# VHH binders against von Willebrand factor A domain-containing protein 7 (VWA7): the designs that were tried, part 7

Target 1, 194 residues: von Willebrand factor A domain-containing protein 7 (VWA7), of Bos taurus (Bovine) (q0v8j4r314to507)
Amino acid sequence: ASSLSFVLDTTGSMGEEINAAKIQARHIVEQRRGTPMEPTQYVLVPFHDPGFGPVFTTSDPDSFWQQLNEMHALGGGDEPEMCLSALELALLHTPPLSDIFVFTDASPKDAFLTNRVESLTQERRCRVTFLVTEDPSRAQGRARREVLSPLRFEPYEAVALASGGEVIFTEDQYIQDVAAIVGDSIADLVTLPL
Key: E = the ipSAE of ESMFold2; O = the ipSAE of ESMFold2 at other seeds; V2 = 0.75 times the mean of E and O plus 0.25 times the DockQ between their complexes.

## First folded at step 1 (VHH)

Design x07 (framework vhh_7xy4_2)
Fold by ESMFold2-Fast, scan of step 1:
Structure x07 (fold): chain B 194 residues (1-194), chain A 121 residues (1-121)
Amino acid sequence: as target 1 above (194 residues)
Amino acid sequence: QLQLVESGGGLVQPGGSLRLSCAASGFTFDDYAMAWVRQPHGKGLEYIATITPSGGSTYYSDSVKGRFTISRDNAKNTLYLQMNSLKPEDTAMYYCAKHRGYSYWTKFDYKGQGTQVTVSS
């Protein structure tokens, strides 16, 4: 059994990323429906700060796309977000041999979960790909006087490495193109023995 | 030390073709993924294509998919972009770029000086 899971940062800066996720989900639904590559389950977990979830699961690709299409960016605050908590929730609801896409522009506020999430990706045999619209060398945060570590994305790199996925950094204006290219590449890998 | 030198640009009519080249030096070329990016006058950088270190996989932006082909010759430390069915919208300064790694789409260690492509009747 396989699944396609989206873990989606819904903070106010994420308009382009949410739209890219919607476009990619529609592409996958339309191209895989009725084919051997069709996922048996779809999972969606939103997150921000301080919250994450609730998880949405469905076996119906149309329901998945409709739920994703209702997601909107809102809120603000400091740079770090509850990404790893949302990813843990997604992993607990995602069957083995599945792909998880994470869309965010922020480092994990919950970095203490890194080892647990790494273990879950390996136990569930899930591949995690992070699409991050941020320059890791940026030093100035969102809040006044917030200073950002150049190592702040190391938890994502560790999880991606453990799962056989990757962390892809890009700019807002390119996120739709990058998401489509990455999605096509991942679709090719899904057709191979895992 | 690191150097990327683009060439092959010029003026071409809509529907025409051009082949861009990039000569790389100062680093181990076959260890890095390479990209082509472009910048229209007065606008931001637009990602065009990436090729893996071995040349085994290629990736394209939707705007050029089916029209442009990225390739490389590791023995010659050279990157290429074959551009077919050119449109006025393809008018831009084209840059060869060295990826920081597979994890950095549109983030590059180094970018060349560029070669101008102008598509006009």
Scores: ipSAE 0.000, ipTM 0.163, lowest interface PAE 13.8, mean pLDDT 77

Design x08 (framework vhh_7xy4_2)
Fold by ESMFold2-Fast, scan of step 1:
Structure x08 (fold): chain B 194 residues (1-194), chain A 123 residues (1-123)
Amino acid sequence: as target 1 above (194 residues)
Amino acid sequence: QLQLVESGGGLVQPGGSLRLSCAASGFTFSSYDMAWVRQPHGKGLEYIATISSSGSTIYYSDSVKGRFTISRDNAKNTLYLQMNSLKPEDTAMYYCARGPYYDFWSGSTFDYKGQGTQVTVSS
């Protein structure tokens, strides 16, 4: 009687990730509908910068898919995102023993929430899996001579570790395959294709 | 008014030790990740170490791993850098920085940096 929660980055760069989330949600809904594995509740929390939420909750899988299908990439920017604030909101509305999937291509602007979110995942006993469409070894931003911090994804790793989940780094071309594997299985997977 | 005030720099011989301190004021210190960065004379900024807001997660650059230790005291709004086994190449102005500021594409990693404290390793 677990729930399924999606925390979704809606910034302008997230078109392919949003599409992957929509396809995976449809697959989960259809595959588990009418079975003992059917989630009892669905949660969706969008985020960008500076905003996050509102949270959407429903017990109806078709309503969940319809709400997710209305999500579109907006804002056009790749500025730091309010990921942990959105995740906190999702955790507060997700029952214990549930899975939360986070889709993003950006590091958290709100890293100061890391410890609070870790505690919430443990208290709720929710597993958080991050699907990140970015190369963590990349050291250069869009601006010439700009250096990206090697620590920028550390908050996601900390939250995933505390919750028993994982952080999966991938490229846009593989996001649908990665999301499908995660949605169908509890198996640990760090990167695809390598 | 946001302030970061570094202290503890000085002249030391190779193999020596120094402890740097950074006093933070004008913001909620316990809510921010903090870092130490350095700039050798005539060169660019080099990332040295970062510590999470709670102090639970720490990273070091390969050049200082095993020799330097970053720590913080949130009750005192203070960041520390213990530097052991100092080498001539550690000579630089050392800055306390607030962040990292996470911005994927702009590349800005810190939103504020102090005035710095000079560390010179020679003779």
Scores: ipSAE 0.000, ipTM 0.115, lowest interface PAE 18.8, mean pLDDT 74

Design x09 (framework vhh_7xy4_2)
Fold by ESMFold2-Fast, scan of step 1:
Structure x09 (fold): chain B 194 residues (1-194), chain A 121 residues (1-121)
Amino acid sequence: as target 1 above (194 residues)
Amino acid sequence: QLQLVESGGGLVQPGGSLRLSCAASGFIFSDYAMAWVRQPHGKGLEYIATIYTGGGSTYYSDSVKGRFTISRDNAKNTLYLQMNSLKPEDTAMYYCATGPRYEWLSSFDYKGQGTQVTVSS
């Protein structure tokens, strides 16, 4: 992978996920520093509702870590967020053959971008892995009168399938364990290239 | 245009089993995630299970986990729900549902006519 990209939901509910992303970013950076697998570029794209970006890019892992440490949760709104817009922005700034990790607890408000994002992952040959801290069967949204469809995460599944990645559903208490498994998998590619 | 036709419901004793089917037409079935939801008489809709496109990732409500199994046959454009260890509380009208692949929905927009499941002595 020529680059490592993080797409990070910064809504008010994302405290534990932002912390997990910070820990895993540091782990991945330290595991790859000074090796042939060291990313040539790091990309960070925050999102919430209604905004996404700005994109941050750097070739310096310490600058990447510093930028991540300045991320903080914003005030909440309804359940859906601008995830696919942020992912599109990340894809446009990520070199081909790279891994992109998305941290969110929300469905995409911008689901109309699904086909465009799928095509872009295939064109650039980037793998997208979604780490979603949410029960897909939950029916009650963040707003009191918001009813959630069990089909609301289908756009993430479609993008992951098209890119050769995956969608991992978990709870806040397990997000750091799940993220660590992903980080260790990346480290294994250095010692056991398959 | 888009049609969903549920079948397989009926009257069963507690502890019994039923297999529901949903025949889909008018859209590319393999491109859409599918769900089962139910509505007990006089109550609101309750989510039961979802099966996603491609790999067939499945998710279940806690009330049916371990008892129900959702599956699909893309070649036959058919969705299934295998229901085991049925309880009186499972009595409801069962619907299959889907949503647009490229549009997030806060509720079920595409729902069939339903099939009644009654668990009673």
Scores: ipSAE 0.000, ipTM 0.215, lowest interface PAE 13.7, mean pLDDT 74

Design x10 (framework vhh_7xy4_2)
Fold by ESMFold2-Fast, scan of step 1:
Parts: C-alpha cells; sequence; structure tokens
Structure x10 (fold): chain B 194 residues (1-194), chain A 122 residues (1-122)
C-alpha cells in the first residue's frame, strides 16, 4: 500500500514551502482518488533545528490536512536543519513502495546520518524526492557570518540517488508549480519546466 | 593539531596567473570537502570554489568560473587553486577552508587558515 509522506521543514523561512505542501496534499488526494495510486496512509514529519517530529500518521486525508494546516514556520537561526533525522523517522512509518517528499530550503545539519538513511530507503523500498528552494552555489547563509559550501546538499543527492528519487532545486516563486508536477506522476517529472 | 597553511600569493599584473597551495595537517584530508574563499580589504568573505573529498565534484562562483581551477592531491594533503586571467577585482586575502564533519558535511566551514594575499595591479 502506497503512502503520501511529507517531511516538512518548519523553520521561519519556510512559509511558501509549507503552503506548497498543503496545496499539493489536496491536489494529490483529488488526482489519485479511485486510482491504484490513491494513498492508503498519510505520514507527516516536521523538522527544524534542533528538533524534528513527532511523526503523524493517519489513513484519513481530512485528519492529514488538519495536521498539515497546524504547521507553523518556527525559529531556525543557522542554515542547516535536522532533515535526515526527520526523514529517518518518516521512513520508519512509511509503507514499502511509497513516495516521500521532502520540503526544505536548507542543508542537513545531521549529514552524519546519510549512510543510515540511504540504507533505510533501500530496506523500505521508498523513493525520496527533495524539493529544495535554495541555490547550491550560494555561499551566504541566513546568519551574516555563515559561509556555506555548495556541496552542502550532497547528502540529499546521495539519498535521492540511493532511493531512485531526485533533488529538485527551485525558487520560492516556482515551488507550487514544481511540487504539482512532482505530485502527479513519474512521467510528469521528466517534463519539469526548469 | 589541525592546521591549514596557504601560500603562493603575490603581486601580479592584470591577465597574469598565480597558483595557490594549502598544506593541511592534523586531520584526514581526503574525508573533507575543501574550499577557497577570499576577502577583499574592508569587504565581506566571498566564496570562490569548493572540491569534494574525493576530488570528483567541484563548484565555482560565477565571478571565477572559466578562469580558476580548484584541485587537490590527497596523497600530499594539499589543496590548490590555479588562477588565470587575473583581474584587479581578484585582489583579496585568499583562505583555505575545511568543512565541518560533525553536524553537516560540506555546509559550514569550521576552520580556515591564516591566508595568502593576492594583489592584481599594474
Amino acid sequence: as target 1 above (194 residues)
Amino acid sequence: QLQLVESGGGLVQPGGSLRLSCAASGFTFSRYAMAWVRQPHGKGLEYIATISGSGDTTYYSDSVKGRFTISRDNAKNTLYLQMNSLKPEDTAMYYCAKDSPLYYSGSHFDYKGQGTQVTVSS
């Protein structure tokens, strides 16, 4: 049984991405209702820094949307966030052969988990797609003193590759359009407008 | 003790070339992404180029792409920056930087050296 699983960065900069996730949750349910791809389970795991979770699971889309609508942009001073910890938690609660979508504008603070998360995607046979609203070549973080490596997203690329998914980099203004394309079907992913 | 020692800077004419080196010690060099960053006098820090631990992946800022080449020799624990077609705007103190492995890989530089000055003028 397939799941609609969202791993959602709730740091203060994530207003557009949280809104995109809410819109895509509704769109996916509406588009997949009555098809073999209709979600039988919904999973939501929020993250920020220093925390992540709790995981929320339900078979009811209305309960899922209610929980998603309670997500708020909260805190987050430095750029890196606890993405891989949240993704691990999501994987442990997501049925096999499911898609997991990660929404973030930040690199993983917990990159030391990369190998463990890669292994877990293989064990659960889940495909992980990252929607990242940040330019990898950008060196200035959210704090003025931050100088960031453009390689900071390599853990996401490694996890996506291991799981058969992908990393999609986009700007805030396009996040809803990109998320809609990703949410429809695998065939639609290859026609991304970027 | 962790140490990064930059060298190779100097005074050069516009259009000239310089090769910077960074000698690393006190850590397993091949396990860390390395970067070159620069700071012009009185200005903020600017990213130049980054290279993965294996050397397989490189990134460049638009201001230096096509002119600068980052490379590394893991057997010698040395990072290099080949700078060609130098411009007055490239005048800065150049620093070798090491990424932190503790909480995130390749996302935040947890150490940089003392720097080497590059001056491009007639």
Scores: ipSAE 0.000, ipTM 0.242, lowest interface PAE 14.1, mean pLDDT 75

## First folded at step 2 (VHH; framework vhh_7xy4_2)

Design x02_a10r (from x02 with A106R; at its last look DockQ between E and O 0.74; V2 from the best seeds 0.00; counts 0 for: pae E 3.6 > 2)
Fold by ESMFold2-Fast, scan of step 4:
Structure x02_a10r (fold): chain B 194 residues (1-194), chain A 120 residues (1-120)
Amino acid sequence: as target 1 above (194 residues)
Amino acid sequence: QLQLVESGGGLVQPGGSLRLSCAASGFTFSDYAMAWVRQPHGKGLEYIATISTGGGSTYYSDSVKGRFTISRDNAKNTLYLQMNSLKPEDTAMYYCAKEYTSGWYRFDIKGQGTQVTVSS
């Protein structure tokens, strides 16, 4: 059994990523509903700064689609966001042996949670894949004199490694193609028994 | 008032060396990771190097690894960048930056910088 679990950055810059997530969710719902590949549970956790959650869970794909369709990009100030807090919440509500997909364009403000989140991915046997719409080599922050370290995404790399997932860096123009890879990966849980 | 004052830049021949200094005041220098960044004329910021609070850990960008050495003297509230085997591509305004948040992920530039020009 598997779930479709989305952890979604809703900061004002995330319009294209939210739309990509909606397209992939629709595709999975339409193609897999009523088949052996159907997710047994759907989870959605939004985040920004300083907020994250509330978690939304349902076994009904139509309810999941409706909730996801209500998601809109709003606000935001500095670069880092509350990603790992949202991911922790998603892990606590996601069934074991499931994939979790994280959509963000920002580094984690809550990097102090890295070890805890790594342990949760292994305890629950969930694979975490990050879709990051950002160039990790970019040094200019959102504020005039703010400098960003290329190490700022190391928490995501650590969580992905611990969970058996990956971190995919991309640009806005490629997000639709990259998100399609995310949608296809959930099918693997049906064909690889434990 | 928090201040970072960069110095030590100048004109140097390719293959030469320079030592940059950053004098810090207005905060407890030993509590913060520090970084060097640069900006070539008409281009964006480029991250160069970071040093931990006690100096035991460092990070370097691939473009300067093996040629530049970052160091600090907490007793003097001073950050250094030793630049060896300088190339024309190293020509830029160099800025000292102070850690803004934990984890050496974000830094703030405070000063005016020091110009390094590598030319024959």
Scores: ipSAE 0.389, ipTM 0.762, lowest interface PAE 2.4, mean pLDDT 82
Fold by ESMFold2 at other seeds, look of step 2:
Structure x02_a10r (fold): chain B 194 residues (1-194), chain A 120 residues (1-120)
Amino acid sequence: as target 1 above (194 residues)
Amino acid sequence: QLQLVESGGGLVQPGGSLRLSCAASGFTFSDYAMAWVRQPHGKGLEYIATISTGGGSTYYSDSVKGRFTISRDNAKNTLYLQMNSLKPEDTAMYYCAKEYTSGWYRFDIKGQGTQVTVSS
């Protein structure tokens, strides 16, 4: 059975990212309703420094949306987070041929997992799409002497490519609109003949 | 104490060349990726180039690719930036930076920089 899985950064801007996930899920579920591809499971894995998880799984979309609404910002900034660890956990609990969406405003600090997560996406045959609300061209960190590389999101790009997904960069105020467009596009692709 | 000391800046004519050096001390230089960044007067930081711990992988921003070459000598604890075909828009304070933690792609500036001025 198919699953719809979300990996969510619980750092500071979580409200807009939660709303984007809800909009995307609604669009996908409504477009797949009554087809073999209708999700029968929902998976949610939060992450934040220093931790990630636990995994939340339900067959009830209302319980899933309730869980999303009850998440609270943990006060982190744009510091690197354990995104790939959370994604690995999501992959282990997501059935094959499922879509996984990752919402974050930060680059990963666990990039050493990149190859392992790439392999897992291919073995589980899951498509991973990242929606990132940070400007990849920003060079100035929060500390005056901190510099950010434009390569800091390469691990996400590698995982997305390996899985057949993509990395989408957007601004906080537009993430809901982008998530809706992504949800519509993915739902159309999934309903097309293979 | 951790130190990065930039040198080799100066005044050069357009089309000229210059080689910057960054002397590192107070840490195991070969364990960290290193970067060059610059700051034009009155502007924000611009990321220029990165080199891996062993020197086998490099990255360049579009503004300098093909003209600048980053390199390192781990035996001398020194980072270099060879700058060719210099243009007036390359005028800036240049800094070297040390990666905080391997694989984070976030860098820390420790020195005072070296000024490069390209003018005719």
Scores: ipSAE 0.474, ipTM 0.787, lowest interface PAE 1.7, mean pLDDT 82
Fold by ESMFold2, look of step 2:
Structure x02_a10r (fold): chain B 194 residues (1-194), chain A 120 residues (1-120)
Amino acid sequence: as target 1 above (194 residues)
Amino acid sequence: QLQLVESGGGLVQPGGSLRLSCAASGFTFSDYAMAWVRQPHGKGLEYIATISTGGGSTYYSDSVKGRFTISRDNAKNTLYLQMNSLKPEDTAMYYCAKEYTSGWYRFDIKGQGTQVTVSS
């Protein structure tokens, strides 16, 4: 059975991204209710350093919407987070041949999981799409002497490629529009801000 | 005492070459990826190049790819940047940076830097 699965970064800077996930989920649920494309299972996995989870699963789209609607940003900043751990948990609870959407503004703390998550996406035949609200070319960190490498998102690129999905970089002011477009069609994914 | 000391900068004409060095001490150099970054006067940091712990993988920004070569000598705890075909746009303070934690791709500047000036 198919699933609609969300892996959601809940750091303190993720207010617009959480709202984008709500908009995408609401659009997908309402558009597909009662159709052959209706997912039979919904999965939500939040993450925020130092933790991830718990996993929330339901077969009821209204319960899924309510759970997602009650999500709110927690404390924390741009520090690396346990995104791949959360994604692994989502993959283990997502039926095969499903779409998984990851919303984050941070690179992973747990990049050692990259190869395992790649393999798991292929074994489960799930497509993983990352919506990342950060400029990968930004070199200046929050601390004066901190430098950010564009390679920091390579684990996400590797997982997306292995799964047949993509990594979409956009800005927080555009993420809601991008999420709506991605929810309608993966074949017409937007790579740049609209 | 964790320390990075950059050297090898100077004045050079367009088209010239320089080789920068970064001497590392106070940590196990071979355990960390290293990077070169630069800061043009009055501007933000620009990421230039990264080299893996063993030197087997390198990355270059588009602005320097094909002109600059990053390398390391783990026996001498030294990072290098060979800079060829220098342009006025390469004028900046150059810093080496140490990865915070393996796999995070976030780097920490510890030294004073070395100035590179490309001008007539």
Scores: ipSAE 0.471, ipTM 0.780, lowest interface PAE 1.8, mean pLDDT 83
ESMFold2 (binder alone), look of step 2: mean pLDDT 86; pTM 0.870
ESMFold2, look of step 5: ipSAE 0.222; ipTM 0.652
ESMFold2 (binder alone), look of step 5: mean pLDDT 85; pTM 0.864
ESMFold2 at other seeds, look of step 5: ipSAE 0.380; ipTM 0.736

Design x02_h3r02 (from x02 with K98R E99D Y100R T101G S102Y G103S W104Y Y105G A106P I109Y; at its last look DockQ between E and O 0.68; V2 from the best seeds 0.00; counts 0 for: pae E 9.7 > 2)
Fold by ESMFold2, look of step 2:
Structure x02_h3r02 (fold): chain B 194 residues (1-194), chain A 120 residues (1-120)
Amino acid sequence: as target 1 above (194 residues)
Amino acid sequence: QLQLVESGGGLVQPGGSLRLSCAASGFTFSDYAMAWVRQPHGKGLEYIATISTGGGSTYYSDSVKGRFTISRDNAKNTLYLQMNSLKPEDTAMYYCARDRGYSYGPFDYKGQGTQVTVSS
C-alpha cells in the first residue's frame, strides 16, 4: 500500500498548480486502482508566507479530491515561502516508503531547515519531487528593487538528492502536462534501493 | 551585534586586479551562504556572486563570469572576491551580504561597502 502526499504552495493565483496536483492524483489513482499499490492514504499540506498547514489526511480518494477542489490561493506573489516547514510536516504524517510531491513557484524562506529535512527523508525513506514553476536563472525579482540569489533553489535540490527524487523546473503553461508525466513515471518507480 | 566589514577597494586601471575581503562577526558564518553585490553610482544593486555555506557551489552573474572568483574561509569568518580583468563598468560600491538562505529579495544584511573605481 502506498501514500499519495502533496505539499502545495497556495501563494497568489495557484490555480494551475492546484489543477496540476489534481491531474497527477487522478493519474496515480487510476493507474493503481485494483492493484496492491493503490494509495491507501492521502496527505495534503498547504503553505504560504507566513504560514503552513494544517495537515489534511484521509483514506478516501473522493474526500481527497474534494479537499483539492476547495483549495484556494492566498494573496502575494514571488515572496519566499515556508516550503521546507510544510514538507517537514508532510514527512511526519506520510507513511514510510512513500512519494511526496511539492508544487511551488518560490524559493524557501525557511532554508535553515534544509539539513533537518534531508535527514527526515532518509529516516522515513520517502522520495521527494519538486515541481517548480520558475526560471532558476532569473536574477530580477517581480519588484524592481529585488535581486534574486541564483542559489535560491539549492535547498530543494539538496532535499531531492538526499531522498532520491528530483527538482523539475517548468513554466506555468506547462505545469499540468509536466505533473501528468511525472505522475506516470513515479507510478513505475515507487522506491529507490538503499 | 551582527557586522560585515568590507575592505580592499580602491583605484585601479582597466585590466587590473583587486581582492576584496569581508570580515563577518555576530553570527555563525558557516551557516550562511554569502554574496557580493554592487551598486554603480546612481543605479540599483546588482547581484554579482554568491557562495554556498561550505564553499562547494558558486554562482556568478554574466557580467563577471570568468573574471571574478568568490571564496570563503569559514575558519576566519571571511568572504573574498578576487576581481581580475577589471573594466570601467565594474566601477561601483561593492557590498558583502548574507544571502537570505536561498530566499527571494534583498539580502538579510549587507555591510557598509568598499568603493572600486576602474579608470585610465
Scores: ipSAE 0.005, ipTM 0.402, lowest interface PAE 9.7, mean pLDDT 77
Fold by ESMFold2 at other seeds, look of step 2:
Structure x02_h3r02 (fold): chain B 194 residues (1-194), chain A 120 residues (1-120)
Amino acid sequence: as target 1 above (194 residues)
Amino acid sequence: QLQLVESGGGLVQPGGSLRLSCAASGFTFSDYAMAWVRQPHGKGLEYIATISTGGGSTYYSDSVKGRFTISRDNAKNTLYLQMNSLKPEDTAMYYCARDRGYSYGPFDYKGQGTQVTVSS
């Protein structure tokens, strides 16, 4: 069996990322409905400042679509912090040999979980792909004395590598197109045992 | 008490070399990514080299790549920067910095710095 699992940053800056997740989900659900490749489970874990969850799971594609349609950005606040915590929760509810997609514009503040999440992806044989709408090479923050660590996305890259997935950096205006392309590519390939 | 103490700066001729050291105490050094940042007089801070917790991943700004080497010794709680082929443009205050553990935003602690001056 397989799952389609989404980990979504739902802060106010994430409107395009939420829409990209909806587009990707619709692509996969409609392509696979009624076929042997249809996911048997759907998992959704939102995260926001400062919390994450709860997890939503269903075996019904229509219920999954309804839950996604109810998602919207929650407004402003501090940057998202708990991406790896949300991903851990998703991994615990995702059946083995599944794809997990993470949508965010921020680096994690819970990077201490990196090793735990790497191990969990390998135990579960889940492939994790991050779609990130932030330029990793940007060194200058919004304040004149603020500088951004160039290693701030290394936890995502480590998890992706351990799982056989990848980190894709893109801009807000392109994330819906990128998500559709990633969804099409992954839909043609199944997650196989390592 | 958390401390970062830089040393090894000084005056050097163009083309010369220096090695900077940073002694860390008051925290578990091996749990944190570390960085060297610099501030030329009257200008903003720049990350110039960073190193992951175990030393397996490094970053160098384009202005120093190929000339500078960051390293760490987790057994001695010490961060190093080997600077070769120094140029007058490298003149700055150099700081050892603790990264927020790959969190978004700036580093969470910086030492007092050591001056590097490349002149004549």
Scores: ipSAE 0.012, ipTM 0.471, lowest interface PAE 7.9, mean pLDDT 78
ESMFold2 (binder alone), look of step 2: mean pLDDT 83; pTM 0.847

Design x02_y9s (from x02 with Y105S; at its last look DockQ between E and O 0.84; V2 from the best seeds 0.00; counts 0 for: pae E 2.5 > 2)
Fold by ESMFold2, look of step 2:
Structure x02_y9s (fold): chain B 194 residues (1-194), chain A 120 residues (1-120)
Amino acid sequence: as target 1 above (194 residues)
Amino acid sequence: QLQLVESGGGLVQPGGSLRLSCAASGFTFSDYAMAWVRQPHGKGLEYIATISTGGGSTYYSDSVKGRFTISRDNAKNTLYLQMNSLKPEDTAMYYCAKEYTSGWSAFDIKGQGTQVTVSS
């Protein structure tokens, strides 16, 4: 059975990552409502600094929508740093052969998990797609004396490659449009007549 | 307490060479990846090169690849940058930076830097 699984950065400014996930979820749910292709399970794992989780899982799209709306109310807060930990948790709770979508504006604090997460995506045969609202070439951090590596998103690229997914970099104002396009692509899969 | 001191800068003609050093103290140097970063006058920071804790992995920006070599001596708590075939566009303040998030994601500049000027 198919699943919609989201790993969401809940510290994004103005809640743009959460809104993008809501748009993608709405497109998939509404396009497939009442058809054999309707997702049978929904998984949500938020992350933030200092932590991640809990896992939310349901078979009810309305319950899933309610949970996403509550995440929007929890916007702001600390730097999104535990992305790979949240993704590992999502992989453990997502049915095999599912798509997982990760929404974030930051590189991972827990990059030491990269190889373990790669292996888990292949074992579970889950495809992982990252939507990242950041310019990967930007070297200036938030603090004046902070330097950001152009390689800081390589853990996401490694996981995406291992899983057959991709990393999509976009601007904050466009992440919702990109999420809709990605959601429509998945939702446009056609089932054969019985 | 934690300190990074850059040295070895100066005036060099185009095509010349220079070796920068970064002396580290106040932390266990061998536990952290290190980077070189530069800032041309009036411009933003530019990431140059990174080296792993043991020195086994290195990365270079395209602007310096093939001309610059990053290295470290963990016994002396010192980071190095060998700069060859210097160009006028390499003129900048050079800083060493210490990893503070894993996976080579973010680095801190702690010192005052050392000026490199490439001109006739």
Scores: ipSAE 0.331, ipTM 0.718, lowest interface PAE 2.5, mean pLDDT 81
Fold by ESMFold2 at other seeds, look of step 2:
Structure x02_y9s (fold): chain B 194 residues (1-194), chain A 120 residues (1-120)
Amino acid sequence: as target 1 above (194 residues)
Amino acid sequence: QLQLVESGGGLVQPGGSLRLSCAASGFTFSDYAMAWVRQPHGKGLEYIATISTGGGSTYYSDSVKGRFTISRDNAKNTLYLQMNSLKPEDTAMYYCAKEYTSGWSAFDIKGQGTQVTVSS
């Protein structure tokens, strides 16, 4: 069964990303309505420092929309965040041959999970696409003495590559537009199960 | 308690060389990747180089690649930056930074830095 699976960073900076997930979901539902790829399952995994989860799963799109509408940017703020832990949890609850979309403005603090998550994407045959609202060349962290590595997003790029997906970097003000475009492209590119 | 003390800065002419050191204390130095960053006067932080815990892997920004060499001596708890072919654009306060989490994601600056000034 087809799924829309979202992994959402819920830090205080992520209001635009939550709204982008809503826009992308609408685009995918509209494009797939009446086709074999119409979603029958929805998965949502929030994360923030210091935690991640729980998994929310439903077959009811109205319940899914309600859950998204009740989410608010409520905490965290460190870079990095526990994104790969949340993604692992999403992969374990997502039907095979599904797309998983990850929305974050932060690199992972749990990069040691990279190889495990790569293997899981291939085992589950899920495609993982990251929408990241961060300039990967930025060196200044949120704290005045924190510096950010230009390599900090390589774990996301490794997971995306292993799964056949991609990492898309954009600005906060543009993520909703980018999410809409990505939603259209992925709906055209998702392969049917054999 | 955790300290990073940068030293070795000074005035050099363009084309010259300089070797920076960073003495680490208050943590297990060999457990962490380390980085050098710099801050030109009136500008933000600029990332320049990173080295893995054992020294086997390095990364350099394009602005210094081929001219600067990062190294470490885990027995002496010391990080180094060899700077060759110095340019006026390299003038900045130089800081060493300790890995905040694994995977070369984010680094903390704890020291006062050491000034490097390149002019004729």
Scores: ipSAE 0.333, ipTM 0.727, lowest interface PAE 2.3, mean pLDDT 81
ESMFold2 (binder alone), look of step 2: mean pLDDT 82; pTM 0.836

